# Ledger of designs, part 7: VH-VL binders against 7-cyano-7-deazaguanine synthase (queC)

Target 1, 227 residues: 7-cyano-7-deazaguanine synthase (queC), of Persephonella marina (c0qst3)
Amino acid sequence: MKQSSSIIILVSGGMDSAALLWLAKKEFDKVYAVSFDYGQKHRVELDFAKKLTEEAGVEEHFIAEVPHLKGIKGSALTDRSVEIPSEEYPEGPPVTTVPMRNLNFLSIAASFADIYEIENIGIGVHSVDSPYPDCRAEFVSAAEAAINASSVMVAKKKNRITVYTPFLGMTKTDVLRIGLELGVPYEKTYSCYRGTIPPCGECATCRQRIEAFRSVGLEDPWFKKER

## First folded at step 1 (VH-VL)

Design f8 (from f6 with heavy chain G99V L100P D101S G103S D104R E106D G107Y Y108A L111I; framework fv_ficlatuzumab)
Fold by ESMFold2-Fast, scan of step 1:
Structure f8 (fold): chain C 227 residues (1-227), chain A 122 residues (1-122), chain B 107 residues (1-107)
Amino acid sequence: as target 1 above (227 residues)
Amino acid sequence: QVQLVQPGAEVKKPGTSVKLSCKASGYTFTDYYMHWVRQAPGQGLEWIGEINPSGGRTSYAQKFQGRATLTVDKSTSTAYMELSSLRSEDTAVYYCARVPSYSRYDYAFDIWGQGTLLTVSS
Amino acid sequence: DIVMTQSPDSLAMSLGERVTLNCKASQDVSTYVSWYQQKPGQSPKLLIYGASNRATGVPDRFSGSGSATDFTLTISSVQAEDVADYHCQQYNSWPLTFGQGTKLEIK
């Protein structure tokens, strides 16, 4: 039976949001995407987000600018004076933390959801993101409550907006297994925090990605064996 | 207009170091990676390494790791390559070239410096 | 490291002839290949990026094609100004690598 369902998903161009995009295409009738320009060092990721959304065939892809996050002092993702660390994420907020980043992102996505009468907002948070305060289950629940309390569409139509977090509680390896089953073109995804081409292979996101591929017996398409 | 300006020539003795410059103008210096490529007389192009001017992060070909050092001075929009422990086989034209920071699909050396001829001889 | 092999090493063509230059990667590089023209005494100039896209200002007689491991640069009607070395480059995998070059001459 045909059911009308719609979702807008946060697409970064990385492997987790790519898996989310392909999963959303399988589970929802209409898929929209939004990507964010917040002055991040890995801005090249936005090019990959555009190509991934074109390949997936979304209803519309929005690019939202967040200029007040550009040049955030002390964050390695936006502060040019702070090096991107080569270590895995430590416990507690890492130096790559951008204050209230996902809160800003979900608020902007919620505005699009309200305008386009979209019932779901998808975000690819998972267990290894728990050191970031705005990637935790508690944050997601609070954000969803605030969105529903403030939505004009919800007030008028009495339909709830759901924050869709299918990967919460999963490892990056779990997310990769799902994406491989869905046929995600991982050679078209980009995760490097340093923004280099080829990816650096040494930042936390590169290491997590390489380890995820190795854990399923595969080589990351970006990192072919040296001679 | 966009340009990368390099000195014409340098002559150095074996065992010394050289620091080559590449002055950028006509664009936002931090929006493009700067790469260094050399070409020995009558031979092909050899990639040395890259630097992201916005963060200073570098990547090198294994052959040059530990011998080449890439740096930038954002205040003057100038990139530098220092090559240490010079040998006669380092005699080559050394080019700087820019690459967009924001698109893998367009990752190409779109603007090149005119090159500096480094001659290493006693 | 990915090895890029160009063929032929050199060739001489008559004005107006079609010329095809080949470039082979030792491993799959998708479409992440660029071609550069280097005239005698000058720096290289970008001709083609992403295997088939012409760079701004490059004449229509230049075209690129190929994917995975086999790539070609075609000049549909060779002009005197096309005397140069032509270099292919992959940017799919680190480190970035170039072919040895093909020298084009006109006689």
Scores: ipSAE 0.000, ipTM 0.423, lowest interface PAE 17.0, mean pLDDT 80

Design f9 (framework fv_ficlatuzumab)
Fold by ESMFold2-Fast, scan of step 1:
Structure f9 (fold): chain C 227 residues (1-227), chain A 124 residues (1-124), chain B 107 residues (1-107)
Amino acid sequence: as target 1 above (227 residues)
Amino acid sequence: QVQLVQPGAEVKKPGTSVKLSCKASGYTFTDYYMHWVRQAPGQGLEWIGEINPSGGRTSYAQKFQGRATLTVDKSTSTAYMELSSLRSEDTAVYYCARDQEYGSGTYLHPFDYWGQGTLLTVSS
Amino acid sequence: DIVMTQSPDSLAMSLGERVTLNCKASQDVSTYVSWYQQKPGQSPKLLIYGASNRATGVPDRFSGSGSATDFTLTISSVQAEDVADYHCQQYNSWPLTFGQGTKLEIK
């Protein structure tokens, strides 16, 4: 059933990376995880990432600090002076954009992959028209090329590194359907950009999450009457 | 009803390229991997490669790396296999086949539905 | 690459006889083996997956067994409609590989 290979998954604690983690546990022989501390307002998401990786039973969970992104001005995710919007993604890159965040994350994950001789890097990017430039197919392709051009593992005639993006053409609802079939414990996932417990229910990620659950005939575990 | 519809036959000259189609219906196209397999006259089955229609990832048997290109058109639920630098030994029936659904409790990689096959004849 | 070898290349049986087809992998493939039936002029059809699980709609006279490197497909009482080529496939490792096929005929 499983590929005779290894993968390292970028785990945020949110719904999409949780679905990816559970899919990877089914499809790969060895699954590693890496999560990032970049001073984000929703840092409580890291606690959920730790619990999810422990429950999934990964080989090792790495926590990488990205200090140069801490307190970065202008992004609602890191700049405490910029309020998190209570609306869906706007026409262009939203104020929650952290410059080159996924590029930084993939390069760090690639370092782990190269050292541990891991053949795949999994990232849960999705949606046909992402508002974030570093979530699109063109970016993923370019990043994979750069990773392989700079890899010590590849230079030593080991396997090439593949950036695994199984959800790239999917909606959040499509990804949720996959995760439900895989048995993802969604009550243990967290997506709120504001970092509140309970989640705010008003930011773009909360609204998309609530709508995704409704589209499959369910209520988001965080917003059921008993929560 | 799940169907994978392929053209019956194609005739090409050596040195040219061919692009074979496989139109899917009766299921969500992006939920299943699509594989390509060929069968030369009187021979067994030979795996060419796979494509994930949702993520765009492809994987090829080494023999076809650089000669075969797998693509999909999500708007028409159609998978394509392009084979370049055709030789007489590429004469074969080419099948598309759907990977068994993941998420049904037990994800597998066997092929639960196959197209009817396209007979490609490469002759001078 | 994992090489799958089927035996015999062909066999002819009488109606109602028990038929056993063999498939050997060049290295351990666990239970990740499927069997396909291909009738003359038709595309292959899935019979068995995971070495021993019968696909939906496949008659109960078909059964599979085996693990690691040695696998068998058994037809408990062969019928005229079973005339076909039978192919085994491993999906434990990429690239996916098939055996050369076994041709089943009725005497």
Scores: ipSAE 0.000, ipTM 0.403, lowest interface PAE 20.3, mean pLDDT 81

Design o1 (framework fv_ofatumumab)
Fold by ESMFold2-Fast, scan of step 1:
Structure o1 (fold): chain C 227 residues (1-227), chain A 123 residues (1-123), chain B 107 residues (1-107)
Amino acid sequence: as target 1 above (227 residues)
Amino acid sequence: EVQLVESGGGLVQPGRSLRLSCAASGFTFDDYAMHWVRQAPGKGLEWVSTISWNSGYIGYADSVKGRFTISRDNAKKSLYLQMNSLRAEDTALYYCAKDLYYGSGSYWAFDYWGQGTTVTVSS
Amino acid sequence: EIVLTQSPATLSLSPGERATLSCRASQSVSTYLAWYQQKPGQAPRLLIYDASNRATGIPARFSGSGSGTDFTLTISSLEPEDFAVYYCQQRSDWPLTFGQGTRLEIK
């Protein structure tokens, strides 16, 4: 049953945001998308985000620049001098952490939601064991409260804005199962932190992706024997 | 200033081999994918091969697959194309080209090109 | 492979006129299309990437538009140095392919 409302989805080009986008198309009447250019090494995911949003048929796809995060030192995702790890996530926030990344992204998405009178903001955060502080349920709740406290649309008593997080508490495998049922074109998704084509197959995100496909009895489209 | 200089072309008989080289300067060579694109006399452009920044991905046009080998030496800032079992249809000007996108390691658009080196395969 | 078809094969115009060059893809390439200019005896020069973004140093008279299967390169007011062969190129799917070229010549 489709909700008679609108949503803006944060689309990275990766598996989780792709599943979220397809789910949103099923559940909402109007779907918008926003993607972020923050100087990430895996900028190639923006190309995949464009392809995914075009195929999904969104109302409009916004590309928002986050220039203060470009060239930020110390994060493997933006700092050339910091190598992207080939191992699984260690305890605590990994070297790929970009300070307050999702907070910046949600605040920008909230600006679009407020201006275009969009009632929902969708973000593909999942898993109770996320290594990133800004991917947790308490963060999402606090961000939603701040968005509504500062919204012009809400202040004029039209509609509140809801942060839509259907995958909280799910594993990457659970999200993949949902996306497969929805018909997500996973061959058009990209997750590699190194930004290579083909994906490196050895960074944490590549390994999680490969493992998720194996767990459902499939081979990752990127790593099939022939292409 | 970005500069790409090709060398190694020449006249060669069918079935023989040639090795093309491309010397790069003016950019961080190991941050970008590199490409070979050819142009037969009076004809259009044809993509030949791509190599990612770390040599982790290599692609070939079907017409050269199994005969040509692309490689790079990041320390020497050089790109190579080893061409074996050459055929008359391989006759072309061969361009070395730099990928547009930093860090993507991929085949997007060709923002800088060398002047090309001529390969003529004739009996 | 994705086939790119350019039209017209030859376009004859005078300096000061507007040039409109077309590129059609055999299947959708989204916005993943680039345009190149090639003058006799010279290497190609990147003009436009991702359908509408002008490359560094390219004059404002060059503009690109389109998405999906239909793309256009527009030169708003031709200069003498613009008479050249123009190629489109897609990066949406492997292998990378080029159009056959449109020759822009002086009338």
Scores: ipSAE 0.000, ipTM 0.448, lowest interface PAE 15.8, mean pLDDT 81

Design o10 (framework fv_ofatumumab)
Fold by ESMFold2-Fast, scan of step 1:
Structure o10 (fold): chain C 227 residues (1-227), chain A 124 residues (1-124), chain B 107 residues (1-107)
Amino acid sequence: as target 1 above (227 residues)
Amino acid sequence: EVQLVESGGGLVQPGRSLRLSCAASGFTFDDYGMHWVRQAPGKGLEWVSTISYDSGSIGYADSVKGRFTISRDNAKKSLYLQMNSLRAEDTALYYCAKDQYLGELSLYYGMDVWGQGTTVTVSS
Amino acid sequence: EIVLTQSPATLSLSPGERATLSCRASQSVGSYLAWYQQKPGQAPRLLIYDASKRATGIPARFSGSGSGTDFTLTISSLEPEDFAVYYCQQYSNYPLTFGQGTRLEIK
């Protein structure tokens, strides 16, 4: 007898969380989604998150506000006075770092998991050498431990909440290959840090995305002639 | 042709109300954020209010907050500005303007299409 | 609110000359700055957005530069139709604000 399995996915509207969402739909019986409004410059990504979750057919899509992260000084993702850089990841944490962003996001997702009795939380972290401290394996392990130590559901049912990170240790190209096999509609994903339509093609996330598509012999849907 | 046509301006006494309308044509109105911008006689431009494609995000200049209400009717392809408790300082040419980027965004990236404006004069 | 200060208030030049217009922000606006041209009796026209990107249909003689607090609009060689009022506008923070304008007039 198989028991019902459920997961809540952190969906940004970008290509990595889209691949995660499609993988979750294949692997879990019930899929929920949560997206975050933290005052990011690329808030257009939230519009794409809504379209992606509707197309995937999730049980419910939550939009959670994180107002204390709005106006974070010095982060190019939230402080509109700071220019988004056009280079790849430099030495040290980049100016696009939002302090403890994924910790805040996982905490909020864990609250939903506890309320809705969901046993898995999915996050699309994918690089062993991430310049963001809250995207690494050691962080995920510590966050999962804290979640389980504080969960009322876990205390009563004796079942752990798992932070599901299937792409940890993979490159963006590896994640794209998985998503292409799953049939992810990448033309409906958006990753530009600057939040422009069309995407700028110059920020770190645009460059990584373009390189990932090129590495699998494809052109990014956003840069196709007459998209 | 992409066009915005404002109407509803006129002469009103201080403390009264007036409702401006802006009719859009030649583009998919419900895909774009919209703005009201005013210009007092012989003065510069002043942003008044903004509304996202879905009416989910609305902003106002401090000078009009609590007195003016922006709204839109996507089925009618129309933008509105309800102006209450009018002051002499509200006297201006009022422009309707379209945001440059697609309305699935709540962000604003310059105003690429403007109407010809409608004149509001607040005088006793 | 963010205050945008344009200088000079009036710039008197002849056709064929280079025009350089300045816009200074009271605090950083990143690259979230647009430039508009307004001719007498007409609505404003978008020239530049994101500090340096030309809007559709805008001639190559118009260029924008700068980031943070200091921005410049340059017209490389003035045409008769370029004599107008120019406004900068920031969309980094609400409320959205415009500069007071620079009037470009024939010498």
Scores: ipSAE 0.000, ipTM 0.417, lowest interface PAE 17.0, mean pLDDT 80

Design o11 (framework fv_ofatumumab)
Fold by ESMFold2-Fast, scan of step 1:
Structure o11 (fold): chain C 227 residues (1-227), chain A 124 residues (1-124), chain B 107 residues (1-107)
Amino acid sequence: as target 1 above (227 residues)
Amino acid sequence: EVQLVESGGGLVQPGRSLRLSCAASGFTFDDYGMHWVRQAPGKGLEWVSTISYDSGSIGYADSVKGRFTISRDNAKKSLYLQMNSLRAEDTALYYCAKTRYDFWSGYPNYFDYWGQGTTVTVSS
Amino acid sequence: EIVLTQSPATLSLSPGERATLSCRASQSVGSYLAWYQQKPGQAPRLLIYDASKRATGIPARFSGSGSGTDFTLTISSLEPEDFAVYYCQQYSNYPLTFGQGTRLEIK
């Protein structure tokens, strides 16, 4: 059944945020979306985010620019001199790591929540053993505490802001199963780190996506065989 | 609770037409692909036709291609099968079935819910 | 089209016994295989999908295994209500196809 409150969802255009968006439409009365432009190589994901939010029928879709993350040196996602790895399992913190990315995104989403008096912020973090520190339960808890300590809305109305993380502890395959049940149009999602159309099929996120679909007995829409 | 109720079956002469309907309830009809599956008396199951949630992808078994047309009306939560040029070999119990996962038209699926079926008998 | 062959055609067993039903595909279907149970006068009921995953509400005594071309449905200890016809179905390729069925009969 639908909740009696509002939520703002962080939407990237990828599979996990698409599943979150569709779940939020089922569980909340009013759904808003925010997407981020931080100079990432896969900026075509923003076009897919716009199409997904339009199809879902959100109240409003915000595009927030994050200029201090543009051109960051050393990250394969933003530094064009660093190649996107084709290996499925990178060593240590991945070279695709953008410092404090989710913290920046969540704080910006919190500003929108405070201004528009939205009571929930949804983020599609998953996996118990994430290599990214800002994708873990401890981070989410600390961020939620900081948001509530800083909120003008909370201070005035005494209504807490909740960071909604329904996929914490789930695998990408678990999230995909939920999205399939909800009818997510996965053909309208995009995950390739290289930003190519069609997707490259060789970067870590393309490989993870292909494997997730195969694990549920299906072919990835981008790589479907023709008859 | 998911319910699928078929109707429109009956006795028809070879070469004539018949239209089957399936009324759906208990789920968001607009989000799922639908199928027709038939079973001849004393025989096994045969997939007949599929339609995606948005009618963008449609498929037919070779035995019915060119004669049968599947369609849906999402506003009415109904699935249809228009059967033309009927043959004795089309005699069967026709089931309406819901796909488990439908997120892309054209992808093959399995069937999580079935209706009770409607009988079509083609005989002179 | 992909042809599914089920064996045996008929299996006669008593309650409490283990039943093993086979489904063989004419070409690889990966893990894109489901199993259905059909009782006389009733619509089919989904038991197993993705070769090995039990559908909601299906008792633990039902299990599926296999990949590629060889698949098995196992009922670890038959209950009276398990005597029915069982069908496998592939969803690797169109057209979607079913096996001819295996009939479980009481001895």
Scores: ipSAE 0.000, ipTM 0.400, lowest interface PAE 19.8, mean pLDDT 80

Design o12 (framework fv_ofatumumab)
Fold by ESMFold2-Fast, scan of step 1:
Structure o12 (fold): chain C 227 residues (1-227), chain A 127 residues (1-127), chain B 107 residues (1-107)
Amino acid sequence: as target 1 above (227 residues)
Amino acid sequence: EVQLVESGGGLVQPGRSLRLSCAASGFTFDDYGMHWVRQAPGKGLEWVSTISYDSGSIGYADSVKGRFTISRDNAKKSLYLQMNSLRAEDTALYYCAKDSPYYYDSSGYLGEAFDIWGQGTTVTVSS
Amino acid sequence: EIVLTQSPATLSLSPGERATLSCRASQSVGSYLAWYQQKPGQAPRLLIYDASKRATGIPARFSGSGSGTDFTLTISSLEPEDFAVYYCQQYSNYPLTFGQGTRLEIK
């Protein structure tokens, strides 16, 4: 059901944000995208985000730099001294945790939404039991409240900003099923935390992606044939 | 096979110009930052210049700022170094080098470890 | 600029011996430190990146350690082909800088 409104989607280049982008194109009249450069090891994902947004035909694709998150020590996504784990979520917050990452991302996206008078911000958070605190329902609700309390657009009574999280409470397999039905070009998505081409196949995101495809009876396009 | 091949070196008089080229093959050129590194005869390695995958970020060593210009042509898979106002101290073997897969470092700095190097092209600046 | 000081300048050893090469930075570079090997007439070859990670195809006898300002390259048991010049390089701050090199020679 196509909505008579606009949305800005947080696009990483990965499979979850790709599914969200394709869903948004179906559900909203105008779709914008924003991608973030925060010094991540898998920043080749940003090139895939650009390819995906071009394919989807968004109104505009913004690239936002987040310099204070670049070089954060202790996170495997930004600290080169910390190896990317080969296991799925270890006990406690994963070593791939970047402090307040989604809060920074939503705040930046909210600035674009306020300036361009966009009423919805889409983020592809999907697991109710996420080990990342900034991927949970409680966080999303608090962020939405803070955004609306701070918005110039909302203060002018034009409309409130909604944080759109259609995959909240879904598994990666559930999100993949939705994306396959929508026709997402998964061969143009990239998830490897190590940033290698071809993807390493060993990090948590590669393993989760491979398993998600297997759970629906398919092979991950990156590993379908020997490269 | 991943390969970088430099060309354009030679003997040149002080104050003159020279343009170096580096032809890349065997990898997706437009996904990686590229660098020029030089080595004077019998001396160590000196970083000269860097350019990001999209040409959006460029850096130079202080010794060459204002005289050298780095550029790239992603369609031709080629890297260039335009060297103007050459000095005797620019005499060196000039290497083309590729960033490893993490093309930016922490805090927005360009460059990573240089995982692939060309064989170099010799530049001699003398009267 | 960050200055990298390598020691010793020259190290004379025999095949089968252990080599330990030092690189000291004038200020912290975190773990953004690489080691290269260069043989006469050849381009440098990446050995170690991020202070301790071996590059693809590099033998297990090569290892790197350290963080901040003090870094070490260790070759556990020297092979004849390991006698070369070794450079450290930081990519923490611009301008990018290399050490002056350590020449590893056959005794």
Scores: ipSAE 0.000, ipTM 0.407, lowest interface PAE 18.8, mean pLDDT 80

Design o13 (framework fv_ofatumumab)
Fold by ESMFold2-Fast, scan of step 1:
Structure o13 (fold): chain C 227 residues (1-227), chain A 125 residues (1-125), chain B 107 residues (1-107)
Amino acid sequence: as target 1 above (227 residues)
Amino acid sequence: EVQLVESGGGLVQPGRSLRLSCAASGFTFDDYGMHWVRQAPGKGLEWVSTISYDSGSIGYADSVKGRFTISRDNAKKSLYLQMNSLRAEDTALYYCAKEYLSGSDYYTLDAFDIWGQGTTVTVSS
Amino acid sequence: EIVLTQSPATLSLSPGERATLSCRASQSVGSYLAWYQQKPGQAPRLLIYDASKRATGIPARFSGSGSGTDFTLTISSLEPEDFAVYYCQQYSNYPLTFGQGTRLEIK
């Protein structure tokens, strides 16, 4: 009846983007995925992103390199001289912050959207109190405006590009509940900031996902032996 | 050769106790979570209890909670189930089962690739 | 607890036919579902895990599908040795639970 709907999803291999990918497969006619190689310490997550997109059955999975983000000094995610903390820091942006990571990612995804004439870009941001400036509603709104102001597809078709953020304002537990209902294979997701196999269980992201599973009465598949 | 061998079953009166044992061989016992699963005569499978590889995490079915105690001895490569206050409804074949490790992945799951032959527990007066 | 309901209770078919067995969960179990085969006097044998992945040594005629609450085990062409009882099991949440079983019998 209506025009075919399409979306490109930013997929990291982690649990939140996996939930977003499965939701997109339910809600959109054509689903594309893009993942980013920016030299992160947890690069093994990119391998999980490849497996997740294959299982979901996306139209195409793009891998984009972001070389200017590789080797950034001072970020625990890219600078190997900085240890990944075992505790959440109480104030300010954490040492795991990569400057303008989501802005770079949305800009690259927007280029794919414009070339392939994709109408939506999905990103799994989910907390209103995020310490990361590029995960907030005001950032998403500004990025969407900039994308539409510069899109050849928008000028040609008169169809705007929407930045799709269905989890904005949700807790990680809320996102997990949605993903469980959708049948996300969480045992195939990976979030450890240290990049170890098995996951370290001690970094902020390992603790957050363990707690999210515990909050829904389940055990994280990576740590099921702990039950 | 990977195997699990159960023992300790028998005929016992209601209210009494039995201790089941499961001897493991052919795999690194202390790397895997272990489970007890039972099957009443002519009935289906019922999960009973689990213990993690390091005994740090333990679970029970509601039907046996407070009466049964699961334990393991990694040095002896053995799993145990202490059954107290036995009831007629505990009559079943009791299986020892090993958690599955996906050969192509880095995770274990609570599906069971190796089972023992079972030991029969009959609770009757 | 999560209740698994298998249907039909009994399925009567001939060798060479396709068998389709159903398992429904009272709430979503994602893809955390396994299928087992049990023959009289024997321990269960793991067939499928993660809803659709074949365990080591399981013939290609066995396949699993589904996610969330609705799952199917399919045997594409029955062999005589396939006539047995089949159980589904969820490992999404504790306590772990099994379905009541489907008895596949020769017609």
Scores: ipSAE 0.000, ipTM 0.431, lowest interface PAE 16.6, mean pLDDT 82

